# Ledger of designs, part 24: VH-VL binders against Protein cereblon (ohgt)

Target 1, 230 residues: Protein cereblon (ohgt), of Drosophila ananassae (Fruit fly) (b3m1f2r157to386)
Amino acid sequence: LSRVPGVDYLEHILFPGEVLPFMIDGSLFDDEMPGLDGLIFGVGFPLMQPPEDNPHKLYGVTCQVYEKGESGRQLVFYKSRALQRIVINCDDIQGPPQYIARNPTSKCFSKVKILPEYFLPEPLKCVDMGSMSRFRDIPSMRDKYRRYQLSSTPWPADACQEYAYEEIVERARKKLEIHKIDTMPRCPIQLSFWLVRNLHLTEKMMRLTFLTDSVNTRLQLIGSTLKEES
Short names: E, the ipSAE of ESMFold2; O, the ipSAE of OpenDDE; V2, 0.75 times the mean of E and O plus 0.25 times the DockQ between their complexes.

## First folded at step 12 (VH-VL; framework fv_temelimab)

Design x2 (from w4 with heavy chain D31S W33Y S54E; at its last look DockQ between E and O 0.01; V2 from the best seeds 0.00; counts 0 for: pae O 8.9 > 2, placed apart)
Fold by OpenDDE, look of step 12:
Structure x2 (fold): chain C 230 residues (1-230), chain A 122 residues (1-122), chain B 106 residues (1-106)
Amino acid sequence: as target 1 above (230 residues)
Amino acid sequence: QVQLVQSGAEVKKPGSSVKVSCKASGYTFTSYYMHWVRQAPGQGLEWIGAINPEGGSTAYNQKFKGRATITADKSTSTAYMELSSLRSEDTAVYYCARGDTYLDYSGYFDYWGQGTLVTVSS
Amino acid sequence: QIQLTQSPSSLSASVGDRVTITCSASQSISYMYWYQQKPGKAPKAWIYAASSLQSGVPSRFSGSGSGTDYTLTISSLQPEDFATYYCQQYNSYPLTFGGGTKVEIK
């Protein structure tokens, strides 16, 4: 997605994959815009102020409309799904995001950057260990094999620690059993966003995870919350 | 006892290449990583790269943009560091250092060579 | 890359003094190491894993820290301790060192 025709504002942080039924002022969309069916638009979070981020950045998500309803009062009800995380440099627009949010009739244009979603395989699993690789899948030898990989491959600490998420998934699963939730996504990207929503993380953690492009890192962050609660 | 003995001082012209050797003894050469670190006169330490002598796998500081090549000869227990396209800024003492592990992670340099001074001058 | 900032860059102290050197990382790290270097000599492994002393290192040395802040402490400075100390991280590539702290005689 290279173009976003319009951006609305929400107080809550949304994540890709979420279904978003909300009412939007019809004036947000120009008549010249493509049909609403399948229309991509943006939703910004003007109140999101990550402590270590530039206050001149507006974060948000792209959303795709899949259903339109009429609610009367010149408001249009849209059902949409969040697709991608985005960021806007507010230096290119007039006024702070908060001001823009308070003045919905004001229109501005800005370059939008789509934030990347990347999942990297565990580096140790990618290392060719030759004849030793046969021990990788043997439960009794797995740990020894891993230790050998660690000692024989010059990986930095973060590369060794960041990528393992199986344990995190298991801990999350256990926690969610109480709520009878068993629909955990298999895709790591989707899983990372799904966990944030379903584990009811703090706003601080939600912000932190939202700002993290690496799926592996997001999962580790989420995992850290599970350890603290246990 | 563990010993790392490096080759002698080198004087090179800009644009040329230098290859420094590090002969290891007193331990199993293939059981430890060999790292290369340099230190410009009066300056701090800078990591260049490393090699696993067993499999030949290497890691490099991208700062050198492919100018550095680290190799190892298991038969002679010798590691090499070659630096090409030399510049005056490459004037430094170059060290080989054995990498040791803690908690299954390789992380620190427990033994060092005596250093090799490489001078790049016109 | 992870930047390590040592403080101070140099200090003057007397024999018997308590000396503290700080190493601050640009991001949180888990593995910090320290080296001692004397003029004209190669660095020597001194403290590994933030707080463990290398074999042969006197007990007057200690290391501590977590996250972004680490310290090397000499409880009572001795004549042989005058040297430059470097911190080093192994959290991510490239491996990086602090700028060094020169401990010199007052």
Scores: ipSAE 0.009, ipTM 0.502, lowest interface PAE 8.9, mean pLDDT 81
Fold by ESMFold2, look of step 12:
Structure x2 (fold): chain C 230 residues (1-230), chain A 122 residues (1-122), chain B 106 residues (1-106)
Amino acid sequence: as target 1 above (230 residues)
Amino acid sequence: QVQLVQSGAEVKKPGSSVKVSCKASGYTFTSYYMHWVRQAPGQGLEWIGAINPEGGSTAYNQKFKGRATITADKSTSTAYMELSSLRSEDTAVYYCARGDTYLDYSGYFDYWGQGTLVTVSS
Amino acid sequence: QIQLTQSPSSLSASVGDRVTITCSASQSISYMYWYQQKPGKAPKAWIYAASSLQSGVPSRFSGSGSGTDYTLTISSLQPEDFATYYCQQYNSYPLTFGGGTKVEIK
């Protein structure tokens, strides 16, 4: 559960890591509100249909302002960056509508649900519990030993093969300009969003990839478009 | 339907000024920035500046600051661009273009006026 | 000031050809915007947010890119597509356009 100021609308999908620039009238700023530096706000995608066609749900992202242009009496230029995918129940919006580019002084808040980013790690090898077995006999450590033991079980082989994303990365490299490959993230979460921005996906595929909480599944969806192309 | 209707073509002498108007209709005038862009014959597009019609705040391309004045009249839904100290290289078609909206942060110019040819010659 | 370099500056192509226009920025930008302009007419908004087509733009047009490098592609050129195409950045002042790419009949 997180609360963010501002609930704005954007007619296209914005993925985490993307930049949302905007101009704002700097005449609104004073000593009490000298600018928007560091502001976190929500942006909803009204054209994004929820999987269950719930008209009171609004999918979107949080954005944070990270760069300011000129300030003072002129129109000033700000940049914000999308951080996390969210969903909002429209009934939870508190306060008057706020369009951050027009009226940053208004306070409009909503409880938002931050959508998860699930990534299954590489298969875990069996671990000899011998070095940890000493803690079984100490009552204060017994619960820690049991949690460690549960985390050490092997992952099923068919699931491991399903989530091997290195092949998808190699196919993507064949489609990208060489200078863009140098900027390819190593983090699978960041990579999944980076690939959507840098590959030529249809709007349908962009919606599907946005709505997927599993990073592994998102990468597989992206990979299927690479097979379709070839 | 959104329309931007500009004033007619003008012929000016060097050193004079010109004021081009842009009448907006079909939308809430104060909800969108208005931009001015020019195009010399056979040349590309050059941004002059913008105005927020709500409060009159402006931004200018530094190339034109000091010579260009952008204003707006909320009561008539009309934006104006005045260029002073005209010279021959100011001969161009001048466009008004609707920009930033509360529904689209991206700030592209979705509707353009028909253009106003300004010719500067002795 | 962000410089936008379009390539090629002009090209000749036949109806049915696949055409690709590139726009390179002097520094990383968020979104590239594209406009189509026919002689004697005002520019028309064509592609926004790098890849989204303006309403009424045929599906044979596509846009892509990020960072400094963006493209506009026409999959199968039609007679009405002969025009000049401009890219535009919305990242910093002054707002700037590319030099244009004129698509001509071969």
Scores: ipSAE 0.266, ipTM 0.647, lowest interface PAE 4.3, mean pLDDT 75
ESMFold2 (binder alone), look of step 12: mean pLDDT 91; pTM 0.940

Design x3 (from w4 with heavy chain D31S S54E; at its last fold request DockQ between E and O 0.02; V2 from the best seeds 0.00; counts 0 for: pae E 16.9 > 2, placed apart)
Fold by OpenDDE, look of step 12:
Structure x3 (fold): chain C 230 residues (1-230), chain A 122 residues (1-122), chain B 106 residues (1-106)
Amino acid sequence: as target 1 above (230 residues)
Amino acid sequence: QVQLVQSGAEVKKPGSSVKVSCKASGYTFTSYWMHWVRQAPGQGLEWIGAINPEGGSTAYNQKFKGRATITADKSTSTAYMELSSLRSEDTAVYYCARGDTYLDYSGYFDYWGQGTLVTVSS
Amino acid sequence: QIQLTQSPSSLSASVGDRVTITCSASQSISYMYWYQQKPGKAPKAWIYAASSLQSGVPSRFSGSGSGTDYTLTISSLQPEDFATYYCQQYNSYPLTFGGGTKVEIK
């Protein structure tokens, strides 16, 4: 993990998709690296409180340099984008997250685990109806087929709850119209992080969403905040 | 509806340059990154680069860095891809494609141009 | 860069067959998309990695996977489904595509 000069990691959590223009000093990267373009590095959140069940975990994101620019002072600055959520086992590094926080110049190298992004597909589309499946894509039979699925398959409440997020998107859209934002990502994964970045969420909620691997659950969490504000 | 209309086919000599245009309509041009992807005959797809028309920020495949220049004209909602020092291996259909992401993020491509065939031959 | 390996490169199938296409990434990724391309045409946006929510795409298409392994499945192949399918990662730059899988009529 590296600390990137000019970025304050203590005040907020970075989410995938965020763009970070910053100055990078020579200490961040190895001299043997062929170039910074496309380089991926890790950014940790040492002050992020881990879940109680994971006290020795350090969370962060991977970032990629995608553009090199000039600051006007003959200084080179870099634009980076956060890519994926990561977790590091602190047992593999020297010092706990608190130590790292107190020593911002510390540079550590460790194996990182990329946190998964789980997206639940529509449950009914995943049900194998055997010979009846041939009717699924026939326009005249589609509705009948779906009704049959609904009536013949018991669905866990949690599955239904986890999947449905259209209403959440609509509420979010309405909320963001006030800010003259009329578009949002279609990708559910991107959408979940995009919403976090564009909505005013509490620190607690941001942390909770960051620690949630299920995209559907993240969207539900975000949705719950929208209801509270309404 | 979203439409991406590209310029016509080009025949170029090795060492020359080609500039392909892509006129966008049916959406806010500056809200989406425009990408360029090429496909050699009978081959797969290769990403060249992209531009954010809003600020002019670009991203390039390092394979093409130094040879490919992507620009955008907001006034005409047109993106351009210029490829210099052309080689026979650059013979391909070049596509512009809209990134289905908002502003500072780019990802997959939801709309594509019809493609422009660029033939490099001596 | 992230390498995507599709398997198989080509397959022959009959109408009504179940078709499975795999895409393997050189590293763990979170963002995968599939395209459909017919001869002489531009690729067409098709489905997200783990869903079939794309408008206009028949429900017989589905995507699944996580980490390094992703799969596109056609539950019952139809005549209009004969095409080349490409996976594409947008996890990091440079964006990269799989080599494609041509689905041909048997």
Scores: ipSAE 0.396, ipTM 0.800, lowest interface PAE 2.0, mean pLDDT 82
Fold by ESMFold2, look of step 14:
Structure x3 (fold): chain C 230 residues (1-230), chain A 122 residues (1-122), chain B 106 residues (1-106)
Amino acid sequence: as target 1 above (230 residues)
Amino acid sequence: QVQLVQSGAEVKKPGSSVKVSCKASGYTFTSYWMHWVRQAPGQGLEWIGAINPEGGSTAYNQKFKGRATITADKSTSTAYMELSSLRSEDTAVYYCARGDTYLDYSGYFDYWGQGTLVTVSS
Amino acid sequence: QIQLTQSPSSLSASVGDRVTITCSASQSISYMYWYQQKPGKAPKAWIYAASSLQSGVPSRFSGSGSGTDYTLTISSLQPEDFATYYCQQYNSYPLTFGGGTKVEIK
């Protein structure tokens, strides 16, 4: 996704997966205009611009409208959900920052760069020795079993990324109410955003975790805040 | 620097009307919805309605069934709330409050007027 | 319309105490907003979007919650924190407030 219709500003950070409700002046709709259902738009965070970056850069997310809520004739209520982190050159923004509020069926577009989400391969892997134990009694496989056993010796837990997930999950469970834990995702990318959203981190930490493209680093940042508290 | 200054306290008889003013300064008046909220003595907060000063569109809490009229004057950056057919239970402090950003996203109120006491009696 | 129930309606606490105020919505909402009000004064914006502190709000305040259940916490109560705290929703109209929680000196 390289272009979105309109870009609005939000004074706080919105992470992928979060809901952004908003209202539109109903007088801006005429009888023939379609509603906003399914509209994808950009939301920029002007207070998050890094001081070392190009001053024309604006970080944000894409949002998609998924529900028209309770509405009066004068106020039309919508819900949207943040989808992807983006960065925008401010010179590429067409029209005023209030695209959704003032142009509800906006045909103006802005170029955006979708920020990547990557999860690096774990450098040392945990090996399940249980599945290999059947080879120890077979003479032609005994040398291979010894080599697997030597190479299968568990490395320290800090070297195994799967252990890091379980540690972070367990520490988060101690701080979260029971009803939230049922919604905890298993995907590392989704988990990293979910944890930021549900642990209510400091504004500094929310900024750091938003700006990080590496899911590994984001999870490590989140994990460090859990250590400080217990 | 954002400032909302409301008109002074009023004493009204039942059945009359009152019009409270809210003068805005320090920001672009037409870029934000203006809301009205009241608080009866010793009670909580109650939303009355709002106006978009740009086009004059209004929204009301249905509890006030046509008794409340919210208007705005762009030339003076002033919002008004008129409440008619006053009753003793309308005795309250009436606040104007600005939406939380210059974008029309929500009814979160980042700046409030000082309040106007309206007393309905004798 | 969405009803917001705050608990407790009143509490007494000493300076230095940890205070927790809850706000429960009659249906799931996106975020809770909080205001502080001192006697004879207008409410002040305090916490927005469930957990973000308004400018000038001390770091001893925090907000949390999602869905129907939200909390405001004061980690170490100070003399200037004795006030009434209101929660507010904007998920649907009419906009509604909780009944308030009055924090008093013990």
Scores: ipSAE 0.007, ipTM 0.518, lowest interface PAE 9.3, mean pLDDT 74
ESMFold2, look of step 12: ipSAE 0.000; ipTM 0.426
ESMFold2 (binder alone), look of step 12: mean pLDDT 90; pTM 0.932
ESMFold2 (binder alone), look of step 14: mean pLDDT 91; pTM 0.938
OpenDDE, look of step 14: ipSAE 0.000; ipTM 0.471
ESMFold2, fold request of step 18: ipSAE 0.000, 0.000, 0.000; ipTM 0.400, 0.453, 0.404
ESMFold2 (binder alone), fold request of step 18: mean pLDDT 90, 90, 91; pTM 0.933, 0.929, 0.935
OpenDDE, fold request of step 18: ipSAE 0.000, 0.000, 0.030; ipTM 0.480, 0.504, 0.565

Design x4 (from w4 with heavy chain W33Y Y102F; at its last look DockQ between E and O 0.01; V2 from the best seeds 0.00; counts 0 for: pae O 14.3 > 2, placed apart)
Fold by ESMFold2, look of step 12:
Structure x4 (fold): chain C 230 residues (1-230), chain A 122 residues (1-122), chain B 106 residues (1-106)
Amino acid sequence: as target 1 above (230 residues)
Amino acid sequence: QVQLVQSGAEVKKPGSSVKVSCKASGYTFTDYYMHWVRQAPGQGLEWIGAINPSGGSTAYNQKFKGRATITADKSTSTAYMELSSLRSEDTAVYYCARGDTFLDYSGYFDYWGQGTLVTVSS
Amino acid sequence: QIQLTQSPSSLSASVGDRVTITCSASQSISYMYWYQQKPGKAPKAWIYAASSLQSGVPSRFSGSGSGTDYTLTISSLQPEDFATYYCQQYNSYPLTFGGGTKVEIK
């Protein structure tokens, strides 16, 4: 489990790649912490309901401040970007209640579990058994053909679609304005989060896509929404 | 209940200054940012700036070229916006508006004052 | 600074109509807020973070969008909904508003 300094809350879901801007009073900084530049902190989503059998889980993301703060004592505008999906056991939160915007110099820590992103790049393709069929009709070769056939059974066509996302990309291009398409990432992991941000999914679908660790499954969930809309 | 009560309408000559007050009640004054927004007659909304009343830290829209000064008095729970070197185009309704200090709420104005009409004319 | 373009600038509609107004940002933003303003009154907080309705806002209102394109939709227009609606960005200083969309009686 990884530790992340500072834990904050949002009443909505923030997906990896999204920007989280905020104001903070620069007079709250001290000599030991003169700003937030480069800080990595955690943001939890308390309104995302956990499974009934685990009521103490808090889902969220890590965020990193990437815009440099202003020097001096004024209201400072920072920008951070969500990086990784995390889950926190609420019992592991250590330190006083912390809101980075109200208590930037205080430390609140928790162990976090960084949620994985699984992607299988190529769907299994069906194998044409036609070239092997001539062994089926020769009695002395029949046992050899049956053993080969058992070992070479292809995946069902429906299962193969879970790993092919090109149809989803094409449907998304038809629904999106051209200026958004220019920002479409090539990485499938980044693409899955980009699609959630740009396709205006329902609240239920946003929760489902956030909770899914398989990028292939996330893309298929998104794709099912596009099919229903067409 | 949260209330923001502003000072009354003002009529000013060009080149003078005006100081609008906003008295807050029903909440802890120092826990929230106070913003100032104006609206010229028949026009849209324009952000002037903000203050954190707890320490007096401010941010301003550069359009006001140092003409705006936002202050707060913790003892009276009152925020002030002073606009100097008034021009006829400064004729507007001036609003105070509250923003929470939480991440995504500090620029979301959940309560507004009733507005103060400032008229600048010769 | 970030420019917000609302469309249409005004519209006329009948009670019961479905109304959609849009707000387009000059660059990608993370948080779009919406306000309702009646003539002679201060604006009221209406929609937080693109899609979350402020308490007391009727469920016929909805908001959506991300990046540069945001919408406010009224599923069945009511007489009390005739007002001007403003979008507002929270991404950088200065905070800016759209020009407003005036919803009028047809």
Scores: ipSAE 0.460, ipTM 0.757, lowest interface PAE 2.3, mean pLDDT 78
Fold by OpenDDE, look of step 12:
Structure x4 (fold): chain C 230 residues (1-230), chain A 122 residues (1-122), chain B 106 residues (1-106)
Amino acid sequence: as target 1 above (230 residues)
Amino acid sequence: QVQLVQSGAEVKKPGSSVKVSCKASGYTFTDYYMHWVRQAPGQGLEWIGAINPSGGSTAYNQKFKGRATITADKSTSTAYMELSSLRSEDTAVYYCARGDTFLDYSGYFDYWGQGTLVTVSS
Amino acid sequence: QIQLTQSPSSLSASVGDRVTITCSASQSISYMYWYQQKPGKAPKAWIYAASSLQSGVPSRFSGSGSGTDYTLTISSLQPEDFATYYCQQYNSYPLTFGGGTKVEIK
């Protein structure tokens, strides 16, 4: 886990899938480390605080180097991609995260927890509605059909709200259309991170989204920032 | 405590521009949208637009699009609203307001500035 | 844009009275907020999501509603409650307000 020189981490939350250019002093990597190509390293967010304001947790992402470039400067240019969200218990390391961040030459070892990515498929899609199923694909009847499913299926109301992300995707698409962005990942996990990177969210929302393990919930959070234009 | 402090009253001529400032304190400036709302004398409230201080993205009421420019300076935690081509109808108290964003959809205003009176007169 | 119509535009009431203000939307909405404004002052956040009160708002205030119809109720009007109340939707852009309801002393 290291801080990359020249990168401002104060307001920078990285999400999986994000491509990151780094200007790094080559001395940061040991010669004994596997080739730079494919090297995985950690990026921490020492100033990121969860809602509970727990100072004992350091959040970050793993990053993989996939290309080395020439910058023409003393610093070496690396292209990296964020892979996974991680959390470190600071009780396992010496010094506060802020201190570690300020001292990039300091090396420490700690257990790293890779944060899970939970995705729950829409359960209502599997409900046999009998003769009502004929309305499923009729746009004018779709909502009514869904409401009927909701009323007839013993699902907790809160749970049901987390599954309806298609509408969120559509709203996002419309929002991004202005920017001539029309391609989105199909994978819900990738989509959730992709949306965060491409939408202009507040830092609060970015943090909340980052701290959310459920993809459905992340999408709902993202959705809450999207308003339809009338 | 959250505070939004706006710049002082302005008197402008028709056709001119006015820029109102709103300094935020007591919270992380980049965590919330900053909205601008105006109120003509004896009238209701009208939403002008908003900015996400984190990244600088903006949204505008179409009514003001082209005339209103909302900006934010993170370093000073200050939001700005500039309105050009002023008309007498633009005479109003202009408010900045923090927009809350949490699980419960953004778009309501939990804190307001004290307001800035802008008078447009020939 | 979504139009919000408040009713009544003004009302006169006495201390202790039950007061009901309605806000009607031109289309179905899910997100409504209420503000209280006193003369010469900025609006104050008052009722969230049609039912939740902001910190410092007395329990005599309540909100309800769904779809196109929302209501703010004061169970027993107090002297400090005389003000103008605005509903606001944040269902879609542009954000819009009701015309306001002025609660005056009878």
Scores: ipSAE 0.022, ipTM 0.570, lowest interface PAE 4.9, mean pLDDT 81
ESMFold2 (binder alone), look of step 12: mean pLDDT 91; pTM 0.941
ESMFold2, look of step 16: ipSAE 0.012; ipTM 0.558
ESMFold2 (binder alone), look of step 16: mean pLDDT 91; pTM 0.940
OpenDDE, look of step 16: ipSAE 0.000; ipTM 0.454

